VH-VL binders against q8ixk2r445to577. Designs and how they scored, part 17

Target 1, 133 residues: q8ixk2r445to577
Amino acid sequence: FFGMLQNKGLTDYCFDYNPPDENQIVGHQVILYLCHGMGQNQFFEYTSQKEIRYNTHQPEGCIAVEAGMDTLIMHLCEETAPENQKFILQEDGSLFHEQSKKCVQAARKESSDSFVPLLRDCTNSDHQKWFFK
Below, E stands for the ipSAE of ESMFold2; O stands for the ipSAE of OpenDDE; V2 stands for 0.75 times the mean of E and O plus 0.25 times the DockQ between their complexes.

## First folded at step 4 (VH-VL)

Design u05 (framework fv_traxivitug; at its last look DockQ between E and O 0.54; V2 from the best seeds 0.00; counts 0 for: pae E 7.1 > 2)
Fold by ESMFold2-Fast, scan of step 4:
Structure u05 (fold): chain C 133 residues (1-133), chain A 121 residues (1-121), chain B 107 residues (1-107)
Amino acid sequence: as target 1 above (133 residues)
Amino acid sequence: QVQLVESGGTLVQPGGSLRLSCAASGFTFSSYWMTWVRQAPGKGLEWVANIKRDGSEKYYVDSVRGRFTISRDNAKNSLFLQMNSLRPEDTAVYFCAREGYSSGWYYFDYWGQGTLVTVSS
Amino acid sequence: QSVLTQPPSVSVAPGKTARITCGGDNIGSKYVHWYQQKPGQAPILVVYDDSDRPSGIPERFSGSNSGNTATLTISRVEAGDEADYYCQVWDTSSDHVFGGGTKVTVL
């Protein structure tokens, strides 16, 4: 699969990666933003190694979750995908992070009206259902 | 540590007026949206009104709009509900509640114990 | 202003699982919050944003929200869980809307 990774519950929002530092594309949090249909910072590829790749800029990034954290962070892709970069997109639309055994959920960011994807216990919530548009 | 204490509830005649107060402590009051929720005897919860952290925005349920006014005094950590033209259907326990984060997360994380308003019919 | 539908009562034996539903058109597009209220007491928040728990709420409380139905699940029910439970959403018409409430009786 490839394209914009959209949330079923938060229907107008897509995975978005737009780091403030253009000289370094890694280490920043993945956010959710209004789907614009133009690819660019919202274009992701789901690979056979269960990675979610961001390839709009070079070098290519892979979404990861660091140990003990619940936020999705952009890391550099590796030749063999490490466990913290593996997400299983299931038939029901859930995005299961294999290492933590948690699911990606659209959530409010801290004390703000902004939205981000976070790891949460798996539920049958539409906010945990994702699809490529 | 967060505490909300309502006061002012009493028996009033239909058409009368009443002002409720809520005293807040244990958090930075000026950083949060605040709300009033009511519950008629033996009935469920009903949202009444909310107010932005700086008092610049106020919203009301349709049944009280034009009759009730929500306000706050951030220097005194106090929330108020001025109720005019009271009707028998306004009889309820009125709860003061904090609206989560200042961001407007649209949930109520802390509640007071409530104050009973009875509108005699 | 939308309407949220809850069953008026649910009975459950100690140690079993209680499920409380909250029905609403396209409720899966909204974030659902759940409150517990015991007689003579103020409500307390037990689940927010569909499935998150406030500090101090045991993991026995969980939530889900899909399509037209949100559900609060209380596993390994204890006598102290007997209470009224309310679902709540912020509606697109700028209303906070509560369900009618469900009385959970632990038998």
Scores: ipSAE 0.395, ipTM 0.823, lowest interface PAE 2.4, mean pLDDT 88
Fold by OpenDDE, look of step 6:
Structure u05 (fold): chain C 133 residues (1-133), chain A 121 residues (1-121), chain B 107 residues (1-107)
Amino acid sequence: as target 1 above (133 residues)
Amino acid sequence: QVQLVESGGTLVQPGGSLRLSCAASGFTFSSYWMTWVRQAPGKGLEWVANIKRDGSEKYYVDSVRGRFTISRDNAKNSLFLQMNSLRPEDTAVYFCAREGYSSGWYYFDYWGQGTLVTVSS
Amino acid sequence: QSVLTQPPSVSVAPGKTARITCGGDNIGSKYVHWYQQKPGQAPILVVYDDSDRPSGIPERFSGSNSGNTATLTISRVEAGDEADYYCQVWDTSSDHVFGGGTKVTVL
């Protein structure tokens, strides 16, 4: 699966990554932004290694969750996907993070009009359902 | 333990004024948005007004705009609702509630027991 | 402004499951919260952010939100669950909106 990773609940919002430096793509938080399909900022791939890969150029970035955190951060992809980069996109649309055993949920930043994907306990909410478009 | 206690509700004539108070304890008052919700006798809940943590933002339901003023005194852990030009349809139990926050969407996690405002000639 | 529609009443036998719906246009795009109110008492938050449960609320209470319908589910209903239940959302206009409320009667 590849393309825009869109949230079912938070309508018209997609995974978005726009690093300050295109030559140094790691270390920043993945956010949610209105789906526009332009450029590379909203192009992601779900790989056979269960990675959510930011596929713009080499080196490739993969979404990771750091220990003790609930935010999605861009790391470099590795030859063998590390445990903190493994996600399961389930048939019901839930995006499950294997290591934390939590689901990715569309959430609002405090005192902001911005949204971000966060790890939360898995529930039956459209805000935890995702699909590629 | 979070506690909210409303006061000031009484009988007033149409066109009259009344000021409600809510005393908060058990939490950092200045860290939370606060809200007033009312419930007419035998009716449902209706959001009335809320106020930002520092009081810099205030919002009202259309039916009370221009007549009601929400305010707060963080030093005294108090929330207020100044009600002017009262109408019979303003008759209700008025609840103060704390706006909780988790994933960026506010809900009312704690409520007072309410104070009854009756507007009648 | 959002309009939330609830059935005025729901009847359920003890031990059975009650489902209270909250309808709204694309309500799935908003987080829905639920409150329980018994006669003469203040409302109590029982579900927030569609399906999260506050501490102290039994796991019999659960919530879901999809499409145009949010649902509060009360399993293994007890006599003490008889109350009015309200759904609520926050609007981008900074308004809070409640549903009309649902009276749950335990038969």
Scores: ipSAE 0.049, ipTM 0.723, lowest interface PAE 3.4, mean pLDDT 92
Fold by ESMFold2, look of step 6:
Structure u05 (fold): chain C 133 residues (1-133), chain A 121 residues (1-121), chain B 107 residues (1-107)
Amino acid sequence: as target 1 above (133 residues)
Amino acid sequence: QVQLVESGGTLVQPGGSLRLSCAASGFTFSSYWMTWVRQAPGKGLEWVANIKRDGSEKYYVDSVRGRFTISRDNAKNSLFLQMNSLRPEDTAVYFCAREGYSSGWYYFDYWGQGTLVTVSS
Amino acid sequence: QSVLTQPPSVSVAPGKTARITCGGDNIGSKYVHWYQQKPGQAPILVVYDDSDRPSGIPERFSGSNSGNTATLTISRVEAGDEADYYCQVWDTSSDHVFGGGTKVTVL
């Protein structure tokens, strides 16, 4: 799949990546923002290796979860996807992170009106359902 | 640990006035929106009013708008509810609550034990 | 102006599962919070953001929220779970909306 990765429950919000330095795309958190499709911040590819790739830059970024963390952080993609970069997008729309055994949920940042994708215990909530536009 | 202690509830006549207080401790009071929720005897919970962390924005349920005023004193870690033109239907236990802020809009993570207001002849 | 509808009561045997529903138009697009209140006591938060638990709330409490229905699920119900349960959302006018409450009776 390629396109904007949209949340079912938090309607009209999409994965968005806007690193402070366009030349250093690693180490920053993925956010959720109103879906607009303008520029290249909201376009991702879901690959056969179960990666979520940020395709607007070379070398390409891959979404990862660091040990003990619940945030989704951009890493460089590797030739063979590391386990912390593998997400299973299931037919029901859940986005499962196999290494942690958790699901990606649309979440509000504690100190702001902004939203982020975070790992949480898997439920059937619409805030844990995702689809490509 | 977080504590909220309400006071000021008593028996008042219809048309009377009453001021409720809530003393907060165990957290940075000025960092949180604060809320009053009431519960009539044998009934459910009803949100009454809330107030922004700096006191600059205040919101009320329609049934109390113009009669009740929420306020806070951040230097004294205190929340207040001034209740004027009281009616029998205002009879309730009044709870002070702290608003938590998370993924969904607001929720109430800590509650006081409440203070009973009875409006009766 | 959102209206949240809860059944007035639910009876459940000890060790069984109680499901408490909270109905609202498109409630799946909102984050739902749940409170437990025992007689003569203040409410306590048991689930927030549809399905998250505060520290100290047992894993037997879980929640989900999809379409027009949010559900609080209490598995392996114990006598101590007997209480009133309220759902709550924040609405667009900075208005907090509670459901009417559900009395859970453990028999």
Scores: ipSAE 0.029, ipTM 0.703, lowest interface PAE 7.1, mean pLDDT 88
ESMFold2 (binder alone), look of step 6: mean pLDDT 91; pTM 0.929

Design u06 (framework fv_traxivitug)
Fold by ESMFold2-Fast, scan of step 4:
Structure u06 (fold): chain C 133 residues (1-133), chain A 121 residues (1-121), chain B 107 residues (1-107)
Amino acid sequence: as target 1 above (133 residues)
Amino acid sequence: QVQLVESGGTLVQPGGSLRLSCAASGFTFSNYWMTWVRQAPGKGLEWVANIKQDGSEKYYVDSVRGRFTISRDNAKNSLFLQMNSLRPEDTAVYFCAREGYSSGWYYFDYWGQGTLVTVSS
Amino acid sequence: QSVLTQPPSVSVAPGKTARITCGGDNIGSYYVHWYQQKPGQAPILVVYDDRDRPSGIPERFSGSNSGNTATLTISRVEAGDEADYYCQVWDTSSDHVFGGGTKVTVL
């Protein structure tokens, strides 16, 4: 699948990655922003290797979660995807991060009206259900 | 300007049937999910049923599923609840409410005054 | 979310702060909404999406939500704040779920 990765519960919001420096595309947090269908900052690919890929620039970026953390960070894609870059898109729309055994959830950034995807205990919440548009 | 007005509540015997109505005004009725919430005398709020904008999806609390039917008439800005096989535990004030949302987070932003249904012999 | 737990009552003195809790397994993963109901009246929405206020609701009303507990905070309480307060969440598996309600008494 490829396209805008949209949340079922937070229906107007999509995965978004817009780093401040085009020459340094890794190390920043993935956010949720109003779906606009324009520009490459909202275009992601879910690969057969269970990666969520941001293929705007070379080298390509892959979403990862560091051990013990709950934020989704852009990393460089590797020839062999490490465990922290693997997400299972389940039949019910859940994005399951196998290494942590947690699910990706649309959430407000602490003390802010901004939204971000975070790892949370898996529930049947629509805020944990995602689809490509 | 937004108004919701319920009607139809009355005394009914166990096993009986009753239809509640809710008249909406002051907003584009066809753009909103609508809901029924009830409150037994001296008790808390309990969600009963909701219906999608076009009537294509309907959901019910387990205790009323198969007995109650929610419906709407967008041309007349009206919401309905058909209640069959009524039980004493269905005795409550029934509120019509509009489901507001913030990008999919559903809450009840406007409520009617409620209509009392009493199920007793 | 199948059950939301609220204390049945909270007493607070005028001008002080009332805190009403809403407990639920992993409730911090949901957005919580709060309603005020005065005797003989329909409920009104006082806080939505954990902390946002509808137009016309005083800023004395605020909310928070994390882990297993959401909280409605009423600062500088007035006699007119005496009412029943209900928390509510929406989830596709359980649809709309209300807490049992908390009666706030201003002494």
Scores: ipSAE 0.005, ipTM 0.547, lowest interface PAE 12.7, mean pLDDT 85

Design u07 (framework fv_traxivitug; at its last look DockQ between E and O 0.09; V2 from the best seeds 0.00; counts 0 for: pae O 11.0 > 2, placed apart)
Fold by ESMFold2-Fast, scan of step 4:
Structure u07 (fold): chain C 133 residues (1-133), chain A 121 residues (1-121), chain B 107 residues (1-107)
Amino acid sequence: as target 1 above (133 residues)
Amino acid sequence: QVQLVESGGTLVQPGGSLRLSCAASGFTFSSYWMTWVRQAPGKGLEWVANIKQDGSEKYYVDSVRGRFTISRDNAKNSLFLQMNSLRPEDTAVYFCAREGYSSGWRYFDYWGQGTLVTVSS
Amino acid sequence: QSVLTQPPSVSVAPGKTARITCGGDNIGSKYVHWYQQKPGQAPILVVYDDSDRPSGIPERFSGSNSGNTATLTISRVEAGDEADYYCQVYDTSSDHVFGGGTKVTVL
């Protein structure tokens, strides 16, 4: 699968990654933003190895969650994908982070009016359901 | 250690006015939206009004708009509800509540014990 | 403007599971919060953002929110869970709106 990764509950919002410096694509938090349908910062690839890849810039980035954190951060993709970069896109649309045993949920960023994907306990909630557009 | 203490509730005749106060302690008051929620005797919860951290935005339920005014004094850690043109249907326990910082839309994470307002002759 | 519909009452035996529903148009697109209120007391927050729990709330309390129905689930119910439960959402057209409340009786 590839394209814009849209939330079922927060229906107008998609995964978005817009690093401040296009020559340094890692270390920043993945956000949610209004789906624009133009690809670019909202274009992601879900691989057969359970990675969510961002390849609009070089080098390619892979979404990861660091130990003890609930935020999704862009890391460099590795030849052997570490467990913190593996997400299972399930048939019901849930995006399951294998290492933490939690699901990706559309959530409001605490200190702002923006939205971000965060890890939460898995439920049958629409805010935890994702689809490639 | 968050505490919210309401005061000012009393018996008021229809058409009268009353000001409720809420004293906050144990947190940085100026960093939170604050709200008033009421509950008529034996009935459910009804949101009344809320106010932004700096007082720049205020919202009201339709039934009180134009009659009630929410305000705050961040220097005194106090929230107020000025109630004018009171009606018997405004009879309720009025709760002061803090809107929590959350990853989703705001919820009320701490509540005071409430103050009873009775509007009757 | 929006209305949240809760059943007026739910009866449950100790040790069983109570499920309290909150119905609303496209409520799955909103974040749902749940409050517990015991007689003569102020409400307390038991679940927020669909399924998160505040510190001190036992894991027996859980929530979900999909389509037109949000649900608060209380597993292994105890006598102390007897209370009124309210759902609540924030909607740009309605600001904050509460459900009518559900009285949970443990018997």
Scores: ipSAE 0.562, ipTM 0.857, lowest interface PAE 1.7, mean pLDDT 89
Fold by ESMFold2, look of step 5:
Structure u07 (fold): chain C 133 residues (1-133), chain A 121 residues (1-121), chain B 107 residues (1-107)
Amino acid sequence: as target 1 above (133 residues)
Amino acid sequence: QVQLVESGGTLVQPGGSLRLSCAASGFTFSSYWMTWVRQAPGKGLEWVANIKQDGSEKYYVDSVRGRFTISRDNAKNSLFLQMNSLRPEDTAVYFCAREGYSSGWRYFDYWGQGTLVTVSS
Amino acid sequence: QSVLTQPPSVSVAPGKTARITCGGDNIGSKYVHWYQQKPGQAPILVVYDDSDRPSGIPERFSGSNSGNTATLTISRVEAGDEADYYCQVYDTSSDHVFGGGTKVTVL
């Protein structure tokens, strides 16, 4: 799949990546922002290796979760996807992280309208459901 | 261990005033929003008011706006509720609660045991 | 303008599963929290952010939230689970809304 990765529960919120420096796409956190499709910050590819790729720039970025963490961070894609970069987008819309055995959930930051995707125990909640548009 | 202890609840006449206090311990009080929740006898829970960490923002349920004032003293780890123009429908147990913080929120993770306010002739 | 609707009571046999619902228009777009209150006691948080548990809450307490219904599920119900249960949402910058409460009776 390719496009904007949208949350079912937080309607009109999409994965967004906007690193401060276009030449340093590694090491920053993926956020959620209102879906708009402008400026290419919200276009991701879900690959046969179970990667979520940010491929509007070279070299390509792949979303990862570092061991023991719950935040989604940009790493460089590798020829063979490392375990911490593998996500299963299931038919029910859940986005499962294989290494941690947790699901991606939309979450809100303190006293703001800012949102981020985080790993949480898997449930049937709409905040853990995702789809490409 | 987180502890919240309310005090000041008593019997008052309609139209009277009362000040509730909540003493906090076991956590960094100034890092948390604090709230008052009340429960009329035999009834459910009703949020009353909350206050930001530094006291700069305060919010109230409509039924108490203009009559109740929430405040805090971070140096004394204390939360307060000044209640003026009391009505019989303000009769309730008043709980002090800490607002839990996470990205995804807002909930009440620790509660005091409550203090009873009775407004009656 | 949120109104949270809970059934007034639920009866469940020991060892069975209790499901307590919290209804609201498009409640699946909000984060739902759940509290247990035993007679004469303060409420305690048992589930927050739809499905997370505070430290010390057993795994048999779980939550979900989709569409117009959030659900607190108590698996392998014990006599000690008999209590009132309230759902709660944060329904604007400062408004917290509680459901009317559900009394769980363990038969």
Scores: ipSAE 0.014, ipTM 0.666, lowest interface PAE 7.5, mean pLDDT 87
Fold by OpenDDE, look of step 5:
Structure u07 (fold): chain C 133 residues (1-133), chain A 121 residues (1-121), chain B 107 residues (1-107)
Amino acid sequence: as target 1 above (133 residues)
Amino acid sequence: QVQLVESGGTLVQPGGSLRLSCAASGFTFSSYWMTWVRQAPGKGLEWVANIKQDGSEKYYVDSVRGRFTISRDNAKNSLFLQMNSLRPEDTAVYFCAREGYSSGWRYFDYWGQGTLVTVSS
Amino acid sequence: QSVLTQPPSVSVAPGKTARITCGGDNIGSKYVHWYQQKPGQAPILVVYDDSDRPSGIPERFSGSNSGNTATLTISRVEAGDEADYYCQVYDTSSDHVFGGGTKVTVL
């Protein structure tokens, strides 16, 4: 699966990654932005290794969850996907993070009008459902 | 259908203790945060305490911290509020409510009818 | 410690529009939820996440939130809309906070 990763509940919002320096793409937080399908910022791939890859840049980035955090941060992809980079996109649209046993939810960023994907306890909320478009 | 039924509210003297119960049905109780909200006679709503699904996290409004204890029994679909060192200002209808969660900031999507606690000498 | 401020009362004629405000510092950065409470009854969620409606709540109920003010709008007000309305937010530091409530009277 590849393309824009769109949220069901937060209508018209997609995964978005726009690092300040395109030559250093790791270490920044993945956010949600209005789906526009333009450029490289909203193109992701779900791989057979259960990675969510940002592969429009080289070297390729993979979404990871750092210890003790609930945010999605871009790391470099590895030959063998590390545990903190493994997600299960389930048939019902839920995006499950294996290591934390939590689900990715579209949420409002604290003290901001922006939105971000955050790890939360798994629910049946449409804000935890995602699909590639 | 989702149902929440509070019980245990009575008249007690200042300094006394009381335990409230909330019986839940019609949903997977163990999947939700649960909360107590109270309302003094003729006054507004005040959040009192809440508890995580597995009971590992509990939070309280400042005025009741150290005196009230929230707990739950998921096997019995029950929520509890142990109230110690009661004060006249604790007099209120106490509501049990389920916490919904959508965009990262929880709300109360279902409420019980409440149980009246009166603290008076 | 978050404080939410509501007007104590709002009067509206049948068929007209009622607007209930909820003020708070930077409240626009939080999701605001609204509850309706009639005398002797439990509160009912009527709007959540600023502007979403639970199933069964009429489209006449709508919400908005920006800057320092959230607003619950009740269009085409009916006699049955007479009630107290409360705004609420969740804060990671103060947990759940309610506004003082607004009594809506239908004239």
Scores: ipSAE 0.005, ipTM 0.623, lowest interface PAE 11.0, mean pLDDT 92
ESMFold2 (binder alone), look of step 5: mean pLDDT 91; pTM 0.933

## First folded at step 5 (VH-VL)

Design n01 (framework fv_zigakibart; at its last look DockQ between E and O 0.11; V2 from the best seeds 0.00; counts 0 for: pae E 7.4 > 2, placed apart)
Fold by OpenDDE, look of step 5:
Structure n01 (fold): chain C 133 residues (1-133), chain A 120 residues (1-120), chain B 107 residues (1-107)
Amino acid sequence: as target 1 above (133 residues)
Amino acid sequence: QVQLVQSGAEVKKPGASVKVSCKASGYTFTRYWMHWVRQAPGQGLEWMGYINPYGGYTKYNEKFKGKATMTSDTSASTAYMELSSLRSDDTAVYYCARGGYSYGWYMDVWGQGTTVTVSS
Amino acid sequence: DIVMTQSPSTLSASVGDRVTITCKASQSISSYVAWYQQKPGKAPKLLISDASNLETGVPSRFSGSGSGTEFTLTISSLQPDDFATYFCQQSYSHPYTFGQGTKLEIK
């Protein structure tokens, strides 16, 4: 699966990654932004290693969850996907993070009124459902 | 110099179609969105939609779905807006405008506008 | 759709005046607002945006402020070239919408 990773509940919003420096693509938070299908910022790939890859730059980035955090941060992909980078995109559209045992939910960022994907307890909410488009 | 040059004024009868062109120059055509905005006489601005010239991804204002069709020709660095089943209330100046993700979804360069007049 | 309501619809002022135009959004749109200037028979011109990398060459007398639902465009000292119609625009959600416009005319 590849393309825009769009949220079902938060209509017209997609995973978005826009690092300030194209040569330093790691360490920043993945956000949600209006789906526009342009450029590299909204292109992701779900791999057989259960990674969500940001593969528009080299080296490739993979979404990770750092210990104690509920945000999605871009890390470098590794030959063998580390545990904190493993997600399961389930048939119902839920995106499950294996290590934290939580689901990715489209949420409002408290400080900025922007939207971000956050780890939350898994529910049947459409805000926890995702699909590639 | 970055500029957008639109096709000339059009006069059409109700029920007809019109296709407005917007030729881009001075920048990489495929690296920016092309927005379309209309302005009826003496009225404000209405966002019609945008197209990604490179991928052909389109987003329409629901108000204009079925009315407007956006296309692009990368080889000609030209965007097109076709209006079908024209009515008198489609009379307006139609603008193409360059936008981009890096610029916060704003329109920084505008065409000169194309006046479309629909009258019986 | 998000409604952008500008006030006032018409504003009469003199050269040198400080003028403020307000735009209110029907819901919170964070900071995703732009302001445009339009003169008769011409296309709109982008004046203010929240994009840090955008260089519009706009005179320093123009400034934008606000967040959430209320936004303002301020001209600190009105110049003859500033008499025009101004529009706000939100890019928070589709469809993008404009305010109805504020016509700034000579008193």
Scores: ipSAE 0.017, ipTM 0.682, lowest interface PAE 6.9, mean pLDDT 91
Fold by ESMFold2, look of step 5:
Structure n01 (fold): chain C 133 residues (1-133), chain A 120 residues (1-120), chain B 107 residues (1-107)
Amino acid sequence: as target 1 above (133 residues)
Amino acid sequence: QVQLVQSGAEVKKPGASVKVSCKASGYTFTRYWMHWVRQAPGQGLEWMGYINPYGGYTKYNEKFKGKATMTSDTSASTAYMELSSLRSDDTAVYYCARGGYSYGWYMDVWGQGTTVTVSS
Amino acid sequence: DIVMTQSPSTLSASVGDRVTITCKASQSISSYVAWYQQKPGKAPKLLISDASNLETGVPSRFSGSGSGTEFTLTISSLQPDDFATYFCQQSYSHPYTFGQGTKLEIK
């Protein structure tokens, strides 16, 4: 799948990546922003290796979760996807992070007007459902 | 600081329409969704739906679909809710409420309410 | 629709009492629960979000707990300002629904 990855519960919000330096895409947090599709910040590819790739730029970025963390951070993609970069997009729309055994949920960033995807215990809530547009 | 000010009370006949306004101030209007909640006399609260002021996306409780129409005017920082084909059981207080979100929606700021009375 | 059932419907208590209001969901809803206080003729006021997160400016004598199907709002020591009607609300799935309310009266 390729496109804007939207949340069902926080409707009209999509995965968004806006690194402060467009030439250094590693190490910044993925956010949720109003879906608009006007630039390259909201286009991601879900690959056969279970990666969520930010591949509208070179070098390609892959979403990862660092051990013990709940935030989604951009790493460089590798030839063989590391375990911390593997997400299972299930038929019910849940986005499961296999290494942590948790699901991606829309959340408000603490003390902020901004939103982020975070890992939380899996539920069947609309706030943990995602789909490509 | 953050404030929602609703239009005044309305008395209507059955079959009429009414449009309730909700003017927001003290925050960026397009960054928060607006919910509408009704409370019939002596009854509890009922969620009617919400509108995303950015782009105008709406979601209605099916109970109010076709009865209520929610709109917004971003230039005026104002949300609207119109009730059509009024009946006596539409008599209620109607609230607008700003939607806070952390892991789900909650209504963190409420308007003062607008009483709509439909005479039988 | 997810039904939120509050108990008790009416509670009489005195200043200084510890009170607990319970809200039961018709299905498991994790922690997607908020609590509101409403005084006569006034709009509801948010007390608790996400089952246990105390809203800024709400006195610390209020607390919320629970997950799954059963949630509680506790007032550790009632004050005169606390006599009101209390509602729980789920945001797990549309349509969002409120409990029927618990009226807390002075005894």
Scores: ipSAE 0.035, ipTM 0.680, lowest interface PAE 7.4, mean pLDDT 88
ESMFold2 (binder alone), look of step 5: mean pLDDT 92; pTM 0.948

